# Ledger of designs, part 14: VH-VL binders against p57417

Target 1, 135 residues: p57417
Amino acid sequence: MNNLIDTIKKIENILYSLERILKQECHNLLKSKTSNEEILELIKRKKILFKKLIILSQDRLCLEKEYNIFPPYESNNKLNNYWKKIINTCLILRKLNLKNKIIMNKKFYLNQRFLELSSSYKKSVTYNLDGNLEI

## First folded at step 16 (VH-VL)

Design v1
Fold by OpenDDE, look of step 16:
Order: sequence, then structure tokens, then C-alpha cells
Structure v1 (fold): chain C 135 residues (1-135), chain A 122 residues (1-122), chain B 110 residues (1-110)
Amino acid sequence: as target 1 above (135 residues)
Amino acid sequence: QITLKESGPTLVKPTQTLTLTCSFSGFSLSEYGVGVGWIRQPPGKALEWLALIFWDDDKYHTTSLKTRLTISKDTSKNQVVLTMTNMDPVDTATYYCAHEPWDSEGYYFDYWGQGTTVTVSS
Amino acid sequence: ELVLTQPPSVSAAPGQKVTISCSGSSSNIGNHFVSWYQQLPGTAPKLLIYDNNKRPSGIPDRFSGSKSGTSATLGITGLQTGDEADYYCGTWDSRLRAYVFGGGTELTVL
């Protein structure tokens, strides 16, 4: 059970990191002169975090089956508390992601850096077509 | 160019604590996505993964040795340290540190140190 | 307690093709990307394949990787004497929350 708790905690931490990144992305996108390089770097960081998140999610699913405990983890207060935070953060991430997409679409730059940014953003596997975080 | 080098004692007595240091260049553990792992190999036996540490100080240890293993990093020195307590002759092995890259989908080790041989003997 | 199973040894003549299997479970190969390592005698392991089928720079196309279900396979074509080595598969295991290696396969070039 400790492994699952640790996994869920790690997931929470990654989600918090993602939240920070998305907020930074939003901040940069709202600048009068948006730096595509900075946005690309943030996208890179997001991808890296998603790599860990995907693996952690797989760990979680595996451990849930092993321990026969599942969200929202009502039988475990510690897990349940983490899960509440995770769900709340996921909602925030969804909103931020949608917001950033909208802003990005309004700031269309016909240069190579923009194309790279757009390509990178579109290839992101962290969110589905509806903008929902895939955990 | 990424390089890693293991250093530490090559001979330890049973029950003593082993401290190994991985010094690396060509990357920094402050870089997003970077990880460093430790792997050992007893003479004539298979590779055994021991631990992994990431840039964000996220750590993983093999379950069988979790109570004996500690992995830590010193970003300012470009070093990762592995500590293993209560050494036993069965822990005699070549110990490797290795780089885990960020630009991939899975975990793996693309650059390895040359390894340091640690013998546990009375 | 090996969670990844490899044949202990394989052999073939120069120029031939060999395959090395790596059998796991849903908690590892089934859900995670597989890597392969070559270890020449007396040397540190070298990465051959990552993410199931990708080759690092410097690795010839004679080496190939594939994954299906809970098993992975390393293929070596045009076998050379210099390919004589131990080969290890590796991947993440979600149940153990650990990276795991196979038991290794000794390749002998006849």
C-alpha cells in the first residue's frame, strides 16, 4: 500500500509542476511580444513531465489492481486526500490548457518558430481532443 | 559528450557501509528530464538495477534493497551518490552509474560509466 | 526472481541472423518501452535499442528491436564475430516500480 501512496504523491507533485508550467505558459502568451523560444521550452518541459506522469499512472493502475483499491480510495484516508487534490489540480490544468490554446490561436505568427511551436503543441499527448488531461 | 565515472572504495568489510560517487559531465541534473541510475553486476551474473534519481529529486530504489540503499544528488558538483549499508559478500559486484535521457518515451540508460568493482570481504 | 526471461544462450555462424527473445508480463513489457543492451566481455553495457525499436546514433541497422504483447525481440542480421557478447533486455516494471533487466543472453558466433 505504501507504494501506491508514494505513487499517488508523486503524481500529485507532477501535476503541481504542470500547473506551474501552464501558468508560465499563459503568462508568456499574454505578453505583447510573445517569445516563441520560451514557449517551446515550456512545451518541452511539459512533455518531460508527461513522460513521468504516464509512467506513474501506469504504476498507479497496476498497484490499484494489486491492492484491490481504486479511486477515490474511500477506504484509505491518505490516498483519498491526495486524490482530492489530484482531481482539483486536474480541473485547473484543463482550464489552463484550454485558455492557453485559445490565446495561442489568437497569436498567429507565420515564421519557423511558430510552426515549430504549433507542431509541438499539436503533437502533445498529454491532453485529448477535448482538452482533458489524460492520466 | 556525456561521460560518467564511478568512484569509491573497492574493498569493504562485511556490515560496513559502501558509498559510491558518480561524477558526470556533458549534462546537469538541473536539466529537465535528466536522470541518473545505478546498476550492479556480480561476477558472471546479470545486470541488476539498484536505483534512479531524477532532476526533481524523485527517487526509485529496488525493493529488495530499499532499506539499505540511499541515492542522492549534488547538482552543483555534478555528482550522484549511492549509499548501501550492511554490505555482505553477496554484494560483491561491479557497480555502474548511467545516464537516463529526457528525450524518449521510456526509461533506459544510454550512457554508462566504466564501472567500479567492489569486493566485500573480511 | 527474474521478471524478464531471456534464453541463456544463442549461437549462429557469421553472416546469419539471430533473434533474442525477452519475455515479460503486463506490468513491464506489456505497458512499457523496452531497451536492449550489449555487453562485450570485460566492458560496460552499451545501449543498442531503446523505445522498443529505436537505434541510438552509431548503432548499425543490423540491430533491430520489436515488441508484441508482453514479449520483446532483438534481431541481429549479418552476424559478425564482434557481436559475440552478452545481451540484456530492460524495461520499467510498474508492479515493482523499478527498472528491470533480463537474465542476459550469451551470443556465440560459431
Scores: ipSAE 0.851, ipTM 0.939, lowest interface PAE 0.5, mean pLDDT 91
Fold by OpenDDE, look of step 18:
Parts: C-alpha cells; sequence; structure tokens
Structure v1 (fold): chain C 135 residues (1-135), chain A 122 residues (1-122), chain B 110 residues (1-110)
C-alpha cells in the first residue's frame, strides 16, 4: 500500500509541475512578442513530465490491481485525500491547457492571415529570429 | 560528450556502509528529464539495477535493498551518491553509474561509467 | 528471481543471423519500452537498442530490436567475431517500480 501512496504522491507532484509550466506558457503566449524558443522549451518540459506521468499512471494501475483498491479510494482516507487533489488539479490543467491552445491558435492564425494579406498587396513579410512577424 | 565515473572504496568490511560517488560531465541534473542510475554486477553474474534519481529529486530503489540503499544528488557538483548500509560479501560487485536520458519514451541507460569494483571482506 | 527471462547462451557462425529473446509480463515488457545492452568481456555495458527498436548513434543497422506482447527480441545479422559478448534486455516494471534486467545471454561466435 505504501507503494501506491508514494506513486499517487509522485503523480500529484508532476501535476503541480505541469500547472506551473502551463501558467508560464500562458504568460508567454500573452506577450505582444512571443518567444518561440521559450515556448518550445516549455513544450519540451511538458513532454518530459507527461512521460513520467504516463509511467507513474501505469505503476498506479498495476498497484491498484495488486492491492485491489481503486479510485476514489473510499476505503483509504489518505489515498482518497490525494485523489481529490489530483482531480482538482486535473480540472485546472484542463482549463489552462484549453486556454493556452486557444491563445496559440489565434495568434498563429492571425499571423497567417496577415501573411496572406501582405502577399496580396505584394509586400514582403518575414519572420524574425524570435518567430514574430517582421514587415 | 557525456562521461561518468564512479569513485569510492574498493574494499569494505562486513556490516560497514558503502558510499559511492558518481561524477559526471556533459550533462546536468538540473536539466529537465535527466536521471542517473546505479547498477551493479557481481563477478560472473547478471546486471542488477539498484536505484535511480531524477532532476526533480524523484527517487526509485530496488525493493530487495530498499532499506539499505540511499541515493542522492548534488547538482552543484555534478555528482550522485549511493549509500548502502550493512554490507555483506554477497554485495561484492562492480558498481556502475549510468545516465538516463530525457529524449525517449522509456527508461534506459545510454551512457555508463567504467565501473568500480567493490569487495566486501573481513 | 528474474523478472525478465533470456536464454543463457546462443551461438552462430560468422555472417549468420542470431536472435535473443526476452520474456516478461504485462507489468514490464507488456506496458513499457525495452532496451538492449551489449557487454564485451571486461567492459561496461553499452546501449544497443532503446524504445524497443531504436538505435543510438554509432550502432550499426545489423542490430535490431522488436517487441510483441510481453516479449522482446534482439536481432543480429551478419554476425562478426567482435559481437561475442553478453547481451541484456532491460525495461521498467510497474509492479516493482524498478528498472529490471534480464539474466543475460552469452553470444558465442563459432
Amino acid sequence: as target 1 above (135 residues)
Amino acid sequence: QITLKESGPTLVKPTQTLTLTCSFSGFSLSEYGVGVGWIRQPPGKALEWLALIFWDDDKYHTTSLKTRLTISKDTSKNQVVLTMTNMDPVDTATYYCAHEPWDSEGYYFDYWGQGTTVTVSS
Amino acid sequence: ELVLTQPPSVSAAPGQKVTISCSGSSSNIGNHFVSWYQQLPGTAPKLLIYDNNKRPSGIPDRFSGSKSGTSATLGITGLQTGDEADYYCGTWDSRLRAYVFGGGTELTVL
């Protein structure tokens, strides 16, 4: 049972880390000039955390079967409390991720539209080293 | 280029504590996704995984030795330390530290130290 | 007790193909990526294959990996005398929450 508890704690920690990253991503995306490098780094970090999360989730599932205990862990108060936190954090992450995707899509869509418009007026439009439009 | 090197005593008495240090270059444990593991190999025997530590101080230990093993890191020194208490002649082995990369889907060890041979004898 | 099972030894003549099996369970090979290591006599292990079938730089395409169900296989084509070594499979085990190695396979080139 201690292994499952430890696994759940690790999952919680990863989720908190993801929350921090997504908030930072949001902050960067809302800047007038978004740094592509910074965004890419955040994506990298997310990817790494997801890797750990996937493995931890597999551990959790395996241990749940072994101990015959499953979410929401009604028979174990400690696990149940952690699970509530996990669920709450997941809801937050879902909202943050959706928000970030919307912001990102809008930004790139507008850039694309601007390029198309510029092309129609025979203006040369390029991207600078930071991935921002340069007229 | 990633390099790792194990250091510590090569001779330990029974019941004593073994402390091994892994010094590495070419990467940092402050880097997201990076891990360092310890593996041992008794003479003429198979590889045995002992422990793994990540950049975020997440740690794993083999169950059979969990009560005896401690893994820690010093990011400022680019070192990982393994301690094993209550050493026994059966713990005689070559001990390796190895790099666990972040740019992959699974866990594995892509760079290894040359290993240090530890003999437990009275 | 070994969690991953390998044949203790395999042998073949130069130029031939050999396969080394690694058998596990759903808690390890079934759900996790497999890696393979080569250990030449008196040396540290060297990574051959990671993520079931990927080769690190410097590893020739003579070495291949595959995974199916709860088993993995290392393939070596065009066997060379220099391939004589011990080979280990490795993967994560969710039940143990540990990395696990196979028992190793001794490859002899005849």
Scores: ipSAE 0.877, ipTM 0.951, lowest interface PAE 0.4, mean pLDDT 93
Fold by ESMFold2, look of step 16:
Structure v1 (fold): chain C 135 residues (1-135), chain A 122 residues (1-122), chain B 110 residues (1-110)
Amino acid sequence: as target 1 above (135 residues)
Amino acid sequence: QITLKESGPTLVKPTQTLTLTCSFSGFSLSEYGVGVGWIRQPPGKALEWLALIFWDDDKYHTTSLKTRLTISKDTSKNQVVLTMTNMDPVDTATYYCAHEPWDSEGYYFDYWGQGTTVTVSS
Amino acid sequence: ELVLTQPPSVSAAPGQKVTISCSGSSSNIGNHFVSWYQQLPGTAPKLLIYDNNKRPSGIPDRFSGSKSGTSATLGITGLQTGDEADYYCGTWDSRLRAYVFGGGTELTVL
């Protein structure tokens, strides 16, 4: 059981890191003089965190089958509490991603930075009612 | 230019604790997404992954050795340390540390140290 | 009882093609990216293939990788005597939450 709890905590940590990155991105996009180097770093960090999240999602699914327990983990208060935090964070991430996409579209014309940012917004983390990761 | 080098004792007695240090250059564990892993290979046998530590201090250990292994990093010294308790002659192997890159879809080890051979004998 | 199963050995003549298989499960190869490593005698392993089919800089295109279902394959064409080595597949396993290597395949060039 400890492996599933550890996996869920790692997922939560990744999602909080994504939230911080999206807030940092919003701050950068709202500045009148946008740093190209900072934007590229934020895109890199998002890619890295999505990589880890995809792998952690597979870990979670395998362990859920092994332990025969599934989201929202109503029979385990600790897992249920972590899951609720994860779902709430996903909602925050979706709102931040949409906000940043709108700001980016209004600020940039078609160019390489617009293409890179547009690609990064195509994936938004959510969990459906069956608990499956949707990116 | 990424390089890694393992250091530590080459001879250890049964029940002793082994401490190995991976010293590296050409990258930093302050770089987002990178990691360092430890792999061993007993003489004439297959590679066995032991542990992995990432830039954010996220850690994994092989299940069979989980209670015996500790992995830690010192980012300012460009070092990763592996500690293995209660050594036994079956732990005689060449121990490698290896770089895990950020810029891929999967986990893998692109640069390896030359390895250090540790013999556990009475 | 290996998590990833490879043939213990393969052989072929210089100039020919050889393939090395790596069989796993949905917890590893089926849902994760596969890498391949070459280990020449007395040396550390060297990366040949990552992300199923990508070659790092300096690896010739006669080395190739592929994945189908829960199996992966390393292909070596234009076989050279310098290719005599042990070859390992590797990938993440989600049930174990660990990286896993295959048992290794000894390639002999006749």
Scores: ipSAE 0.816, ipTM 0.917, lowest interface PAE 0.6, mean pLDDT 90
Fold by ESMFold2, look of step 18:
Structure v1 (fold): chain C 135 residues (1-135), chain A 122 residues (1-122), chain B 110 residues (1-110)
Amino acid sequence: as target 1 above (135 residues)
Amino acid sequence: QITLKESGPTLVKPTQTLTLTCSFSGFSLSEYGVGVGWIRQPPGKALEWLALIFWDDDKYHTTSLKTRLTISKDTSKNQVVLTMTNMDPVDTATYYCAHEPWDSEGYYFDYWGQGTTVTVSS
Amino acid sequence: ELVLTQPPSVSAAPGQKVTISCSGSSSNIGNHFVSWYQQLPGTAPKLLIYDNNKRPSGIPDRFSGSKSGTSATLGITGLQTGDEADYYCGTWDSRLRAYVFGGGTELTVL
């Protein structure tokens, strides 16, 4: 039983770390001069935390079957309390991830429109300045 | 280039506590996702994993030796320390430390130290 | 009692192909990625295969790995006398919450 409690604690710690990263991602996405290196580092860290979470999830499932106990662990107050925190954190993570996806899509569409306008301006100068250049 | 080296006593007496230090270079345990593990091998026998510590201080120990093992890190010194209490002649083995990388799907050990042989005898 | 079972020994002539099996369970090989290690006489283990079938830089493609169900296989083609070594499989085990090695396979090239 203690192995399952420890596994659940480790899962909670990973989810807390993911929450911090998603909040940092949101902050960076809202800034006009966000560094690509900074965003790529956050993506890398999310990948690493998901790796650990996947492995911990396998640990949890295996131990649940062995001990014949399952979420929400109503018969064990300690496990139930940790599980409630995990569910609440998952809800927060879902909301943060959706928010970040919306901001990222918006930023992409605005950047695309700016590139199209820049291309049109440059193209218009090329086509409309037949033999007449303004310096 | 990742390099690891084990250090500590080569001879301990039964009941004593063994302390082994893994000194490494080419990576830092402050790097996200990285870990260091300890593995031993008794003479003529198979490899036995002992413990693993990650950059975030997350730790695992082999269940059979859990109460005897402590693993810790000193990130500023690029060191990981393994302590094993109540040594017995059966613990005579070559002890290795090894690097656990971040950029994979599973856990494994890609770089190993040369090993240090520890004999437990009176 | 080993968690991962390997044949104790295998032999083959130079130039031949050999396979080394590693048998486990759903708590380890079935749900986790397998790695293989080579240990030449008197040396530390060396990684040959990770994530079931990937080779680190410097490992020739005559070494290969695969996994099916709760079993994994290391394949070695074009055997050389320098391949004489002990070979270990390794993976995570969720029941033990620990990394586990197989018992090792002694490869002899005759």
Scores: ipSAE 0.806, ipTM 0.918, lowest interface PAE 0.6, mean pLDDT 88
Fold by OpenDDE, look of step 21:
Structure v1 (fold): chain C 135 residues (1-135), chain A 122 residues (1-122), chain B 110 residues (1-110)
Amino acid sequence: as target 1 above (135 residues)
Amino acid sequence: QITLKESGPTLVKPTQTLTLTCSFSGFSLSEYGVGVGWIRQPPGKALEWLALIFWDDDKYHTTSLKTRLTISKDTSKNQVVLTMTNMDPVDTATYYCAHEPWDSEGYYFDYWGQGTTVTVSS
Amino acid sequence: ELVLTQPPSVSAAPGQKVTISCSGSSSNIGNHFVSWYQQLPGTAPKLLIYDNNKRPSGIPDRFSGSKSGTSATLGITGLQTGDEADYYCGTWDSRLRAYVFGGGTELTVL
């Protein structure tokens, strides 16, 4: 169970990092003179975090099956509490992501690059409309 | 040019603690996405992954040795340190540090040190 | 018991093709990218294949990788005497939360 807890903690941390990046992205996009290079760098960092997140998500799913415990982890208060934080962060990420997509598309026409991930990542969604974490 | 080099004692007594240092150049652990791992290989045996540390100080250890292993980094010195407590003759092996790249989809090691041979003996 | 299983040895004559298999499970090869390493006698391992089928710079196209289900395969065409080495597969395991290597395959060029 400790492995699952650790995995969930790591996922939470990655999501917080993503939040910081998306906020920075938003800040840059709202500047009168936004650097395309800076935006590309943030995209790179997002890709890197997504790599880790995908692997962590796979770890989580595997461990969930092993321990026969699943979101929202109602049988485990510690996991449930972390999961609530994750859900809240995912909701924030969804809002930020949508906002940034609109701004980037309108200002720089980089929406395709913003959404460009590796083939394995393209099919992966970090969060859905309800704020649930997904692989 | 990415290079890694392992350093530390080549002879350790049983129950003592092994401290190995990986010095590297051509990259920094301040670089987003970069990782460094440790792998060992007993004489005539297969490779065994030991630990992995990332730029964000995220760490992984092999389960079998988790209680004995500690991996840490000094970004300012371009070094990663592995400590292993309570050494036993069975821990005799060549120890490698290796670079884990950011520009990939999976985890793997693209650059390796030459390795340092550690013998555990009374 | 090894998480990834490789044949202990394979052999072929120069110019021939050989394949080395790596068998795992859903917690590793099934869900993660596979890498291959070549280790010449008395040397450190060298990356041969990464992300299932990608070659690093300097690796000839004689070397190829593939993955299907919970198994991966390394292919070597135009076998050369210099290819005599040990070969290891490696990948992430989600159950163990660890990188894992296969047991290694000794390739002999006849």
Scores: ipSAE 0.861, ipTM 0.945, lowest interface PAE 0.5, mean pLDDT 92

Design v1
Fold by ESMFold2, look of step 21:
Structure v1 (fold): chain C 135 residues (1-135), chain A 122 residues (1-122), chain B 110 residues (1-110)
Amino acid sequence: as target 1 above (135 residues)
Amino acid sequence: QITLKESGPTLVKPTQTLTLTCSFSGFSLSEYGVGVGWIRQPPGKALEWLALIFWDDDKYHTTSLKTRLTISKDTSKNQVVLTMTNMDPVDTATYYCAHEPWDSEGYYFDYWGQGTTVTVSS
Amino acid sequence: ELVLTQPPSVSAAPGQKVTISCSGSSSNIGNHFVSWYQQLPGTAPKLLIYDNNKRPSGIPDRFSGSKSGTSATLGITGLQTGDEADYYCGTWDSRLRAYVFGGGTELTVL
């Protein structure tokens, strides 16, 4: 049973780390200037934490079957308390992830319009600067 | 280029504590997702995984030796330290440290040290 | 106890194909990615295959890996005398919460 409790604690730690990353992602998405390097680092860290979470989830499922105990672990107060913390953190992560998705979708739409406008502006400049521009 | 090197005593007496140091270059344990593991191999026998430590100080130990093993890191020195208490002649083996990368789906060891042989006197 | 079972030895002639099996359970091979290691005589192990079937840089494509159910297989085609070595499978085991190696397979090239 201690192996399952330890596994649940490790899952909680990963979810807490993901919460911090999603908050940093939100901060960077709200800025008008972010570098590719900053965004790629956050993507890398999420990938790493999801790798660990997937492996820990398999550990949890395997130990649940072995001990014949399942969420919300009502027969074990320690497991039940940790599971409640996990559920609360998951709710926070869902809300943060949805918020970030909405911000990304808005930014994508504006970037597409900016790309079209930039192309139109470039053509207009070519017309107005006869013989002085090379496109 | 990633390199690892094991160092420590070649000979220990029964009941003594073994301390092995893995010194590495080409990566840092401040890098997100990386880890360092220890594996041993008794003469003429199979590989036996011992322990693993990650950049965030997350740790795992083989169950059969868990009460005897401690793994720790010093990120500023690029070192990982393994201690094993109550050494016995059956612990005579070559001890390896190895790098665990971040950019894969599973756990595995892509770079290994050359190993250090530890003999426990009989 | 060994968690992953490999044949203790295999042999084949130069130029032929050999396969080395690794048999486990749902707590390891069934739900986790498998890696393979080559250990030439007197040397440290070297990674051959990771994530079931991927080759690191410098490993020729005559080395291949696959996984089905709770078993994994290392394939070596175009066998060379320099391939004589011990071969180990390895993976995570969720019941033990530990990395595990197979017992090793000694490959002899006749």
Scores: ipSAE 0.796, ipTM 0.914, lowest interface PAE 0.7, mean pLDDT 87

